# Designs tried in a protein design chat: VHH binders against Twinfilin (twfA). Part 10

Target 1, 335 residues: Twinfilin (twfA), of Dictyostelium discoideum (Social amoeba) (q869t1)
Amino acid sequence: MSHSSGIPASQELISAFGSANTGDVRLIKVVIKNDELVVDQKLNVQSDFETDLELAHSVLQKDSPCYILYKKDDKSIELTGYNWIFMFFVPDNAKVREKMTYAATRGNLKRELGASHFVDEIYSSNMNDFSKKGYQQHKLHQESEAPLTMEEQQRNDEKEQGLFVGGGGSGMHVHGISFPVDSDASTAVSNFINKKFNYIELSVNVDDEKIIFSSSSNIDIEAISSKISSTEPSFHFFRYSHQHEGENLDSIIYIYSCPDGSNGTKSAPVRKRMLFSSSKANVEQLVTSHNVKIDLKLEINSPSEISEESIINELHPPKVEEKKAFSKPSRPGRK

## First folded at step 21 (VHH)

Design m2 (from g2 with K54R)
Fold by ESMFold2, last read:
Structure m2 (fold): chain B 335 residues (1-335), chain A 122 residues (1-122)
Amino acid sequence: as target 1 above (335 residues)
Amino acid sequence: QVQLVESGGALVQPGGSLRLSCAASGFTFSSHSMRWYRQAPGKEREWVATISSRGSYTYYEDSVKGRFTISRDDARNTVYLQMNSLKPEDTAVYYCARDKYTPGSYYDFDYWGQGTQVTVSS
């Protein structure tokens, strides 16, 4: 057994957390003793959620890692009881073995208590981050660093590009800024449209701010996942020849891949992710401007999300069974 | 170049109201948290209110809670401070500022405007 990943929660801790969820406990300080996660301190509610955050600061010891299970004032939507914050204090001057043990044990602690209870997490080596002012800074920073939705990204890109209207006769309209397309990328698109290749990959050169060519080939659908980088964002077009309900179809599939660190991938820097995301429409237009219909658009975070099954399910979704009557036919072969 | 320009300061009687505006330019306004500070004669500059980059969170200094409201209009790149139930101790030059995240240093900022004078007296 691994000494760092085999440390269980004590029965005392599990019981204390369950009781705190329906009682007056504000926080539970958790430490590792004798290869077990144990309760070190419990403090009761004294005021509202934000005012009591100073209690979290008060239980820290400058040289010793700990966890703090901190109860909010709002009830969980999904679970019985309250929402919690998981706090993890790891001072820089703690012993290296202790730091590693606490870091490796964090996941097991959350799992044994039920990860769904924890709606936020604060990890820091600075004692002052576990306070009212530290919490406020955490929320401000968390919001500024959150991934943007496609709509939010498009709004930000439009503001960054600037919009001008002319009042001096000729007018100076500058609607959005889009990256120019490298000649090799234009050639690759032409070859895809002319069916010389059934697969192309395009990218963005972030320094030169242009859409560039990465690769082209003739592949089977099973090979697409091996073409997708686990470390760099990328754009892909694939022509999928298949049969559905007795018809032969050539479906055009557009894939934007943006690795996020899951399943062995590595997340790219925020600026690069934003530049690729803002280019999705311009890359799509390279193909659609030639009167080619895109039959499926996918956004993925890992190559493992692409399979023949996943593509077929998106192109030809199974019909949802709405009404079940005694005489109704089974799922396949409806009238 | 980053610019922050405050306006709306005036002389008001106790119990009155004012709305301050801060016009922002030269940066991606919607990506930054914004703050109001104030400085009374003979006192140090003090934090008044903060609004997060998407507006989901607002925070206030205790003496202004319930009386002041911070808001933002991202379409107009503007931060507002609605000040109600004004008191003589609210007399100060009010500054808007752009939040700066600095680990271990709280209420930090990197740019601020020239300020707008609010005077509360009979």
Scores: ipSAE 0.494, ipTM 0.861, lowest interface PAE 2.1, mean pLDDT 80
Fold by ESMFold2, look of step 21:
Order: sequence, then structure tokens, then C-alpha cells
Structure m2 (fold): chain B 335 residues (1-335), chain A 122 residues (1-122)
Amino acid sequence: as target 1 above (335 residues)
Amino acid sequence: QVQLVESGGALVQPGGSLRLSCAASGFTFSSHSMRWYRQAPGKEREWVATISSRGSYTYYEDSVKGRFTISRDDARNTVYLQMNSLKPEDTAVYYCARDKYTPGSYYDFDYWGQGTQVTVSS
């Protein structure tokens, strides 16, 4: 049974896609009209796959979301017909309800047409990403971010650490920008993992552009707010030992703090804030690379945003109580 | 730190060929896409070619497509640009650059070399 929300594909759209899959159509622009997914435009093949990408750009409307079903030149290995790219344009200037409707409908559209037809996807708010140059950038980025094989990972780990004698590297780089990690910071992470301390603070040395150790200690959850600077960006890991519904839990909490001048804080210089922001994922990986799961990640602008109550509510959200058979339902928070 | 050193530029007659090299050091070469740019005197710098980090994709500016070939040798940390059927309009300083991914900005880079002069004249 299917009572999940979703706007159905029109028979025209389903027929058009089926015909295009074995015919001369290069792209189908799809929009939502009258609560139905419909064909807005069809454009024929004019040239090769990459040259025709300018046709995808040409059918976009600056303020209106749409989907584009874009046919490649290579045939599917598994299915009759060609491989396709699913394109989803969601401009910033679109109405909020329209953006949400298209986002919620994307999955149903792919399912109704057959998800296995789509070998790639481009999702962007920037019209220029749906062009030849945008596609090229997309492919370069995908290749750089592709998961590494075990051999590639081992070679990269040896090269990054500099401790192991080995060959050069030919592996893919993932997660973007990487800063070196000071040995004291690595030691502090190990001590945190091994439960010598339940709290560590890490920072970035702006001059050396490396992740450095700031402090470690054993603290209670009420002390976290006092450990967080109101003037400097910083990273924090805390192991919160507590009981919930009779079960003892050791929840790992990762906090990135970047004071912005609100609530009595002072904003750090732009260069420093960008260096810290760029380091968030790499700092997280210092812990997750030890097969440790982070149970809660928080980004804050003020130490006053952290309290035992706020952490508990994020770790264990209270259940919305059933309302007494009246017409006013609760609305969920942002997600 | 990051260093890119171009070589192979020369004076060549029209129709001739050259091979440019770019030796890279100070970073994990195999994890980065690499680009060639060129700049003629008094003109804007223009993108010429790109090769992806594993070499699976190569892209060329229209005026050089079919004449130029970009390649890489990860064992030597080197990017090459083979230039055939050279024309006077190819005269420029050629720069090797490391690709920079910036959403909404295309053909971007963060490091580039000193350049090597290519001159095509009678």
C-alpha cells in the first residue's frame, strides 16, 4: 500500500520517457502542474552528449525549480535503451513551498520512471552547473571524492603520516582540504578514545595551518559551557556518561564553536573562521577513524547555547504527546 | 611547499610540435586534477586543458581540441601537454596549475607555476 505523499507522474511523462529512452530525444524538462509531474519541454539530440549539455542550461527558469531527464550517448549494460542523468534544479529564489514540494517529489519521479536508468545525478541551485562546464566540474569532483580501495587507503595513510616506508600514491583524495595534525593533538585524541579523559579541545594554528591540541580534562557536562571560548573558534569532544531509560550510555559529542558577535561573543577574523570551518570534517575524522561513532554533532556561535538540557534534548528528543482529540496538531521542528 | 615547474617551451615554426612538462612537488599529486593555462602578452589568462586526478577525464578548450593532448605520469608526479599542429595564435606563456573545486566557479585553481614560453613564428 502506498499512502506516502507524492505527486504522480502523468501518463504523458511516462510515455515520453519510454519513447525517449530508445529515440532521438536528448532531454525532457519535468515540472509539477496541478499536483502532477508533467512534461514541460522535450528537446532532440543536436550533437554529442557533452555539446548538448547547453540545451539543459537553456531550459532553466531563474526562479522556478524543475527536473531534467538528460540522455547520455552510451547504452545501458543492464537495461534496454540509454543511460540517463537525473538533474534537479532548485534555485534560491524559488518560493519555499515550491522548493519543498519538488524536493519531496524527486524520489517518486525516479521510482516511477525506473531508478536504474539514472547513472548520475546533478543537484544544484546554480544554473551554470547544468551546462558543459558544470558537468565537467561535477565529474572532476566525483573522481576526487570517490571512495578509495583498501590499497589506495593504505598508501595514502602512509604518505600522509610519513612514518611508513612505501611507494608513492595513486589513490583518490576524499573529504577535500586536509590540514596536518600536530603530534600532541593525535595523542590527545588517543587519550580521549582510551578514556583517560572525557573531554578534549582542539584548535587550528593559523600561522602553521595545522590542527593543534588545546586542553584535556575530566569534567561534568555542566562545565562544558565554561570550557568554550567566547572569542576564539574551537573544537570539542566530550564523552557524556549518563543513564537514559535504565540504560547506561557513553555518548560522544562533537562541538564546533565559532563566535559570531552574538550573545556577548566576539567574531574572530574572517581568515581564522574560514580555516576553522574548513577543518571541521578533518577534526571529526580524527575520532571517527578509530571506529568511534559520534552520537551528536553541534555547531554553535556562543557557549550559552550548550547546557545539559540542550544536549539531552538533542540526544533523546522528547516524544510529542498525543493531543486530546482536537483539531490542532503539533508541527515538527526543522530537520 | 607546493611547487609546479614547467619546462619544454621553445620557438617553433607553424605546424610544428612541442611537449610541455610540469613537475609537481609538495602535495599528493594523485589526488588532484591538473590544468594548463596560457596567457599571451596583454591578454587575459585562458584555460587550455584539464586532466582529472586518476586521468579518467580530459577536457580541452575548443581552439586546441584535436591538436593538444594532456596526460599525467603519477610515478613521476608530472603533467604533460603534447602540442601538435602549432599555430601563431598558440604563442603564449603556458602555466601548469592545480585544480581547485569551488562551487559556482569553473576552471579555478590555487597554485600555479612560473610558466614556460611557447613562440610560434615563421
Scores: ipSAE 0.500, ipTM 0.857, lowest interface PAE 2.0, mean pLDDT 80
Fold by OpenDDE, fold request of step 22:
Structure m2 (fold): chain B 335 residues (1-335), chain A 122 residues (1-122)
Amino acid sequence: as target 1 above (335 residues)
Amino acid sequence: QVQLVESGGALVQPGGSLRLSCAASGFTFSSHSMRWYRQAPGKEREWVATISSRGSYTYYEDSVKGRFTISRDDARNTVYLQMNSLKPEDTAVYYCARDKYTPGSYYDFDYWGQGTQVTVSS
């Protein structure tokens, strides 16, 4: 069950959206309050959907992220009701924590409301993009063979960065959110790269919105499970020096651990989980920016999910011996 | 070199029709959205219409909506503006422009022609 790391929608929001599909509502502004997605504002249809885009602009707050569910004038072919535009506003001046939380929750919101209702998406930090002019520009841009949308770029980046093994969570990376890195964390990374330590643990200070240092040591692979917390999320880098098929290898393993209540763990607060999840790419970049390749990425929820055996199997998957189909001896031709 | 050459401007009576053409050269025409602008004497240049690169989207200024139609022929590298029910207030120099996408900027363009004069008078 892919534990949705996103903030859940309130029943009110779900109900409101359902009603809006058959009613006169043009848009629903959605915000995160008390660890729930809630309706902040609803506005009714005043004109055609393009003209009414100015309503979307009017409900935005310059310093606060939000979602706007925007109803189009055309009805859905597949579903009952209308087609919708998913709008995601993330101002540059918003707190990093907020940006990350909203970014991580975006997919969840779509899923809970029904992703198929949304035929288009507008993501921007500029309020003016949520207007008639903004929408038109958006459409022109989409049709142009021009450069990869942020989403496309993100997809490509994600493909290039490799997928975490074990965690189904498509980490929505909010482009442009840089977490400041504490000096101790930077030093730890340097020490790791310089082989002073073969293991480092990093974390995120939620209050300060900084990547921070937790611990560094020299450990054996057998000890890696013991380094995973059952109560707090964390990032781990481990250099696994070993021999495989006669070759000496130094494999770099990146582990994101996040307790979710499974296997005897205590689930971290949803906001914290989202923040950490959104930071995975940034934390990875701390190491990869030094031209270090990560050989294995793991996402786990409990210490029980990681072992020497599991790591080795992921690094060196057993060659599926192609069962040489025993060539049935050619039946001697009847003379 | 990017070139845009407008043609088709004329003197017409109110209620008349004109078709403007803009021949494009020096760039991949099919990959760019195209725009029409107009400038009346003593007034600022104003946006009139836009057509997307693939022609899926057309947009119009409110004052010309229902009267003007923008279209394109990629095989001929030409964008058109069909103008019907012309009014004296439509009198202006009409310019063809290549759309430029700039984040945060709207109705932007990077190249435009010399323009063609449209005069609507009795």
Scores: ipSAE 0.807, ipTM 0.939, lowest interface PAE 0.5, mean pLDDT 88
Fold by ESMFold2, last read:
Structure m2 (fold): chain B 335 residues (1-335), chain A 122 residues (1-122)
Amino acid sequence: as target 1 above (335 residues)
Amino acid sequence: QVQLVESGGALVQPGGSLRLSCAASGFTFSSHSMRWYRQAPGKEREWVATISSRGSYTYYEDSVKGRFTISRDDARNTVYLQMNSLKPEDTAVYYCARDKYTPGSYYDFDYWGQGTQVTVSS
């Protein structure tokens, strides 16, 4: 059950979208004014779909939420016209009430315009996600999170075992990133948010396909490496209290560990790794849905990759090292 | 351990062609997007091309689009970069790299090889 905001699309917006679906419009920026969804800007096609993605970035205002209805270059299979991307920008510095109003309204907007027009969605608080590079990253991430086909799974299982097994399962489906969350895991997240614990570990029960609770405690950063399994994938949240340039910080660190056989670890079976990998965003959302910003996200293959030094270097890259030229003289002659 | 080994770099005349290879080991290759980067002397490392984990999407820096083609062979755990119509501006050390998803940080990577030198000159 979801409560609608009751904010309708204006007749101008409905008409503009209908005309744009068969015309030369590239995007329509939509905002809420006077409790109505209205057209704020409309920009025409200037180049191919990919190049024009910079137009989406160009119409964003850093402190104001908006929707962007963005037209692709490929035609709809089911409808006359083209396929669209629904973009929803909600900047971190927008007022909370405004953020909630836009979030509650987006479903009605899609319904009134016809949800079948929208073949993809991009939701972000980062302006750069609504650009060519942001779109590319979005597509790469979607594909990496998609379930493996049976042929791909068999090939990966053979590589991990090092021997041909001759397996022949006829049909197997791997579920995506929407695993249900066990009540103990939800409770553990709440306890982390409320600062009862500075560390929690979450896992996925592969057989039940649920996000589950593994452990919680109050630890020092030097202990986090010992909490990470060298044989099983796992998710970790840690609140790192420290000082940087005289300021006291509580940095929230999200770690996905996926042992790959390096540094004394053992690679987990492909099915398990896929289920954990596909859950990364859902597990992240458990914390971020409470209006908590994650300051560092790490994907590691071994507990040895985590230390106070490695975390500090990621949180606070050295300015001198970031500006220093990276090169070494090569020797003359053939090598 | 994760290992990426580039090969195929050479001296080539302008307008020529060259194919780079990147042999990958120590991880599930078919589950990762792969990228090529390049670094010319005195310049920062720059992104060149990306191929998605299953090969459904390929992306290119504007200056190489139409001239370079990235591909992958998952049976051999190898990424290729076919470079055609080479220009002196393409002179660089070319690195293959494993994509790293970091929200807000684009063209990120976590592992890269030692590189292979491509020189385009008469």
Scores: ipSAE 0.430, ipTM 0.835, lowest interface PAE 2.3, mean pLDDT 80

Design m2 (from g2 with K54R)
Fold by ESMFold2, fold request of step 22:
Structure m2 (fold): chain B 335 residues (1-335), chain A 122 residues (1-122)
Amino acid sequence: as target 1 above (335 residues)
Amino acid sequence: QVQLVESGGALVQPGGSLRLSCAASGFTFSSHSMRWYRQAPGKEREWVATISSRGSYTYYEDSVKGRFTISRDDARNTVYLQMNSLKPEDTAVYYCARDKYTPGSYYDFDYWGQGTQVTVSS
């Protein structure tokens, strides 16, 4: 979402996080410097996950906010690599402008790194909450406060997922956008990125406001229109393998479909349409956070708007012949 | 009224085993984490083990890790401490306590029982 402070993650930070996921790094301390999110420290694994939590405490400065990207010892069941904890320290005695800047920037940092990597979050103004005993208290409190649904009971057996705005103690409330992603959806995105499937469909559970998995498959471009509901909003990613002007291309296409009652469709309820519309950027980031470029983004109101011809015309608009330069005539250029 | 009643303390030889029980009443047991503490003769009370409200997490003081196991049975409103490989240093009065969340204060509690004596000697 475009509500953040506008402070971007540095390319060095994005690269360091990506490589740390498979290396010996335990934590990365992140600060804002010269209006950019940068790596301040990296510390390596020294012991088990819980014992090393004292390292998180050791890198805190009592007057200065920071983020800590903290690697757990358990491997992700949905992604290659390990699960992470997102830590946000905002001491009460930090300067007000600095506290506000870090609070406004939290959401962008998580989006830039890929929110699905973070299975837990600790937000606190107390340095001692970023320690072994602080973590234990966080888990005890989190379990005591969390409601248990039938769906949550089943997912407790499969994997843990959660993006929380609040932490385990008193502190500044962050305004970051938390958009929970179901584990099946994260797995489907990984399978799409790894080219196991060339098509995935994602949706939003309206009641839980959570990105969920609908389907994945290997299809031809002609089948996309039949995969798109004429009654329900939905998100689609498709890898289109084709040839254009002698080049072999694998174009990544992102489609947001929101039926509006036109062309034989039925309009979904207003709340559902608003929720899906507000989720477009978060769903897009699930793919782009893996350093994948989306070649075409489409917003449609009817499945009939998607055809091979319409996609080709958007990917490869007809060229116009080059005009000769006035100062020196030259032959028409060929791309 | 919150009540916690410990039982199961006994005289045991070194290397022996005991199971302590803590019967809880007067509160919604399944909503609270529970702890065991102990106080040896002439020493201050120390934390021993904690179990989360749904039992998903258990934590132990280093000297008892691998020998003691905390568990709970919500149908009986009871917390257990299984103590194996007992040592003379484990001799203490053992207290069951209800966890209290206090920001910035760790291993806190609000209610505890009268305790049960565990003695490990020849």
Scores: ipSAE 0.449, ipTM 0.845, lowest interface PAE 2.3, mean pLDDT 80
Fold by OpenDDE, look of step 21:
Structure m2 (fold): chain B 335 residues (1-335), chain A 122 residues (1-122)
Amino acid sequence: as target 1 above (335 residues)
Amino acid sequence: QVQLVESGGALVQPGGSLRLSCAASGFTFSSHSMRWYRQAPGKEREWVATISSRGSYTYYEDSVKGRFTISRDDARNTVYLQMNSLKPEDTAVYYCARDKYTPGSYYDFDYWGQGTQVTVSS
C-alpha cells in the first residue's frame, strides 16, 4: 500500500483545473488548507504566455509556499486542453514543516490533476524565478544541461578532430573534451614525475574550462582519504612506494573522485560532474605522456572508499588459495 | 583562454541594415548560451539579445524586437546579430558575451569581447 503521504486535492480544485482548460484562466494558485489542496486564487489571461508570467510573480507570498498551475498558449497534442507549467514556490524562510508538507504533496497534486498536462516544471525559493525573465533563464539552463544528442555528439567529435589538424602546438589531442592545461598544473605533473612530490591534486575550472592545479605534497598512503573532498570532484595522483613479496615497488595510483550525494557526500552540479568526467582521460594523459604507467585507476564517490587496505588489495589481490578438495578415500569395495 | 572577437560594426543610415559577428574560442561554444549587449556613450551597458546553447530559444530587448535577429553557427563558433531598420538610438558599441548561469541571477555573463562600434546617422 504505497502510503500516498500527500495532501489530497479538493473537488473544487479538480473542477477548477478542468474548467481552466477551456476557459480564460491563466493561472491557479494552490495552497494547503485544513489538510486539503485548495484554490487560493485564479487569474485570467491578460496577454501572451510570457508577459503574463508576471502574474505568477504577483500572487506569491514571501513567507508561504504555494503551487501555481500556469496555462501556456499552446494546446496539448495528446490531451484535450492546453499545456501547463507546474510551478512550486518554497521560500527559504518558510516553516520547515510547511516545506516538508508541500514537498511531499507535489507529486500527488500532479497525479490527481493529470501529470501529462504539465510539460514543464519550475521549482525555486526565489520569487523572481516566477517571472518572464525567470522563465527565460529556466529555459536556457534546461537546454544547457540537456544531454547532447548522438548527432550533436558526432558533430562535436568531428569538430574536435578537425581542430587537431591545424594547430602545430603540442596540444595533447585527447579524443574527448580536451581542456587546456594551466601552467601550474603542468608544473605539478612534472614535479610528480620527477618525484619532487608523491601526491598531486588537479581540478577543472568550470568557468574557464581548463585543468588547474589544486595541491601537491609528500604523504603516506594513510593520508590519501583525508585529501579527497566529499563535496567537490577532483583528480589525484599518488606514488605508492612499498614492499611486496620482498620487492620494492613504486605504484602510481590515479583517483577520480566525484561526490554524488550518497554516503554523506554532497553532489556537485550535473554540469560540473560531466565536465570532470569528460576530463578523466585528458588528465590521465598528463602523466602517461611522460612514459609513466598508471598501475591503479580508481573512481570513487566518498573519501571513505579509500584506505590503505583497499588500495593494497587492488594492487595485489590475494591469491585465492584453491582449497584442494580433500579427495574422500574410495571406500574399499566389499568383495 | 576564452576569447570573443566582435566584428561588422559600421556607419549606416537610418533604416539601414547591419550584421555583426562574434568569433568565439577557448571554450566549448555549443555548451553556452550567448548574448549581445550594447553601450551608448554616457549610458550603461544594456542587454540586447540572447540565444540558447542549442539555438532553441532566442530573447530580445523590447526596443529591438522585430528588427534584430540573433543566430549562431556552432560549426564556426560564431554568434551573429542581424540588425534591420536601424535607428539613431541604436548607435552604440556592441559586445558579444558568454552567458553564465548563476542561481538567482539573471542575464549574467562572465566573458565579453572588445566590442564593435555601430553608428546610425544620417
Scores: ipSAE 0.743, ipTM 0.915, lowest interface PAE 0.6, mean pLDDT 88
Fold by ESMFold2, fold request of step 22:
Structure m2 (fold): chain B 335 residues (1-335), chain A 122 residues (1-122)
Amino acid sequence: as target 1 above (335 residues)
Amino acid sequence: QVQLVESGGALVQPGGSLRLSCAASGFTFSSHSMRWYRQAPGKEREWVATISSRGSYTYYEDSVKGRFTISRDDARNTVYLQMNSLKPEDTAVYYCARDKYTPGSYYDFDYWGQGTQVTVSS
């Protein structure tokens, strides 16, 4: 003998729900009258599932508890018919005995109609929760409380905790952060300009709020990818001495690298990425302020994006393909 | 500290498109729903769009439905708003905001960015 409210569903209610499951009924309002669960109101589908939620609000009476059996637009995977939402409105100003009776009867109602039909439930004392905006908030909250996947948890564990911090006096502005430049970085830029080195790496120290020096050397173009970190954002200047169409060229290449987790890289904390991204123009200006033209600017997410081939193709895009001596269609080359 | 930084606002002609970005830091991004709001000159700030914490649900204010698309990239901790078929009435400062669950209060938020200006004029 299990104890329940002792309040059964009427045959009218059971029949109405069965018919509604395959028909055009949107909702059934259920109340308790004379110790029986009865149909108080039925409303038909008028629009999509979400828009019709205002119908659920419209059948509520501010002082009276009720249930609403609300039909969704999607069909059950497991059962014949549609998926339903079970709604339970219990206003705070209802009589205590009435509130307790409806609370005690909820489980029996669901069981008598077939609990598997109800894929969601909304319980509230606030009429506005049984509306389009109330339902949306319900779904957002449900998802926010769900367990994280392993991949999401790993990314969260790696995320930056800190504040966004600007450098320099009052030099902060919408599309850039003006950081002071460490003396070693200024010296490295001068050495690059004066051709003492053909490669320099610069960085940002977020704690000291400065553009700082990382390294300088003389390298071949094949070595540049190995200089680029797979885990930290960084700035690189390289002077590429080469020959193209019989002309000797010294092309100045500016590379901003921001690893994003692709191709074996690891994404840097968001705050660090934002500070480096905000510094791109200021770092570029360290070189261009010496009346030096940057011939190629690259933004990459992985060292694997840099090779002699990729640099040549960007510096000297392929021309339109020539037809052979015997005419045949060819695809013209484009940038 | 929670920080939200919007970007991508511009002057565009009617019928044009823009993509707004919102970089987030200082919290577990994948655990929060995110919203876009806008404030036109002389008007109150109004809700534009919401994306749930895992992206399973997106919701839009009626006047932008079908034209705007909210999305998120959890690897970059970034929320986007793709705005197509822009109209002069879309002119506003657009704000990225972190959803706040408050029972009985809808479209609530606890943190927002400084905004990015979108101007649609011929």
Scores: ipSAE 0.453, ipTM 0.847, lowest interface PAE 2.5, mean pLDDT 80
Fold by ESMFold2, last read:
Structure m2 (fold): chain B 335 residues (1-335), chain A 122 residues (1-122)
Amino acid sequence: as target 1 above (335 residues)
Amino acid sequence: QVQLVESGGALVQPGGSLRLSCAASGFTFSSHSMRWYRQAPGKEREWVATISSRGSYTYYEDSVKGRFTISRDDARNTVYLQMNSLKPEDTAVYYCARDKYTPGSYYDFDYWGQGTQVTVSS
């Protein structure tokens, strides 16, 4: 028995979303009926996207979960049409079965419509969060929770300690190779371990032969490829939160990228490639020394080798279905 | 201790301009959204403007939108309110406040200053 929802999007919903992306629709309310994701309401643009947020509030029913696909006013850089907000309303007093069904279906709905359309998400049990003031609070909070930049981190460290923090770090080594670790890199690893970030990038300073910090952030899996340099070797850690067979998983993925000149990349000098290659185990140990298991290790030569599908296939290889004299029951929500 | 000190309040003519300042200390300024409120004589305190922790978002009460501009200078730990096209209805004590995130409670704050008086009159 599957623990994941198999509830598909109706053709009506897929068509309505495609038409709305280039039309005058402000929002589409989506509900589950007869084991299918369907359009419940569509409302047109009346004003700017923030003022129209009261329309999202107006379509909520206090006892019933729903999704709202909400169109912004800014056009997508990557896609034809506009950017969207994915809204998920789950009132506390909804039936437990409904709450579970909608929660399990959320990811599939986004995937079927194209996750890249949704540049923001609002999840709440409070109807008032789907309003102009609720959206403003969401943006303020989202920014306050964002990872600090390198410059902001240095300013905070100086203010809190009353001095400027130097860059000397303690060494880490594996298999007799000793590489110093810069203080910013140690801090980034700690923040990744403590789940302040779900993504970090580390590098090596070739002149100092030292593991250094490059970047950290909270990203979706679809953004990883764009974070990977096509010209410089680099190391990446990502915590992939996802669902497999009804269970919620946090998979830790370690990526070593070494561009080799293929697929539009530029090969780095041999000395640099050797230094990064010899650092792989040291960088891995920065995370595993905290009793953290790495669930997937990838070595790539191009950002194009990374996709959501490639990561899922490595984490969860397709099963071969057994043929039996007795058939398994059909999964709920299949036509 | 968190401290917010407003300054720049004055008597100005209708149509004039004024810039208020709020010096912040005792907390990591770049991690907090900041707000301005005002209270006219005999009226309740009302929200005026908000600026996000890194300055990416600014929000305004409808009656001041287009006339007032909130900004921040993180190097000086200071929030500003540039007030243009002032009207007699803008007469109030203006307060700087630090935003508090409380789910479901909008325009919330945890610390505020003593205020600075703005009077718009001939």
Scores: ipSAE 0.487, ipTM 0.858, lowest interface PAE 2.2, mean pLDDT 80

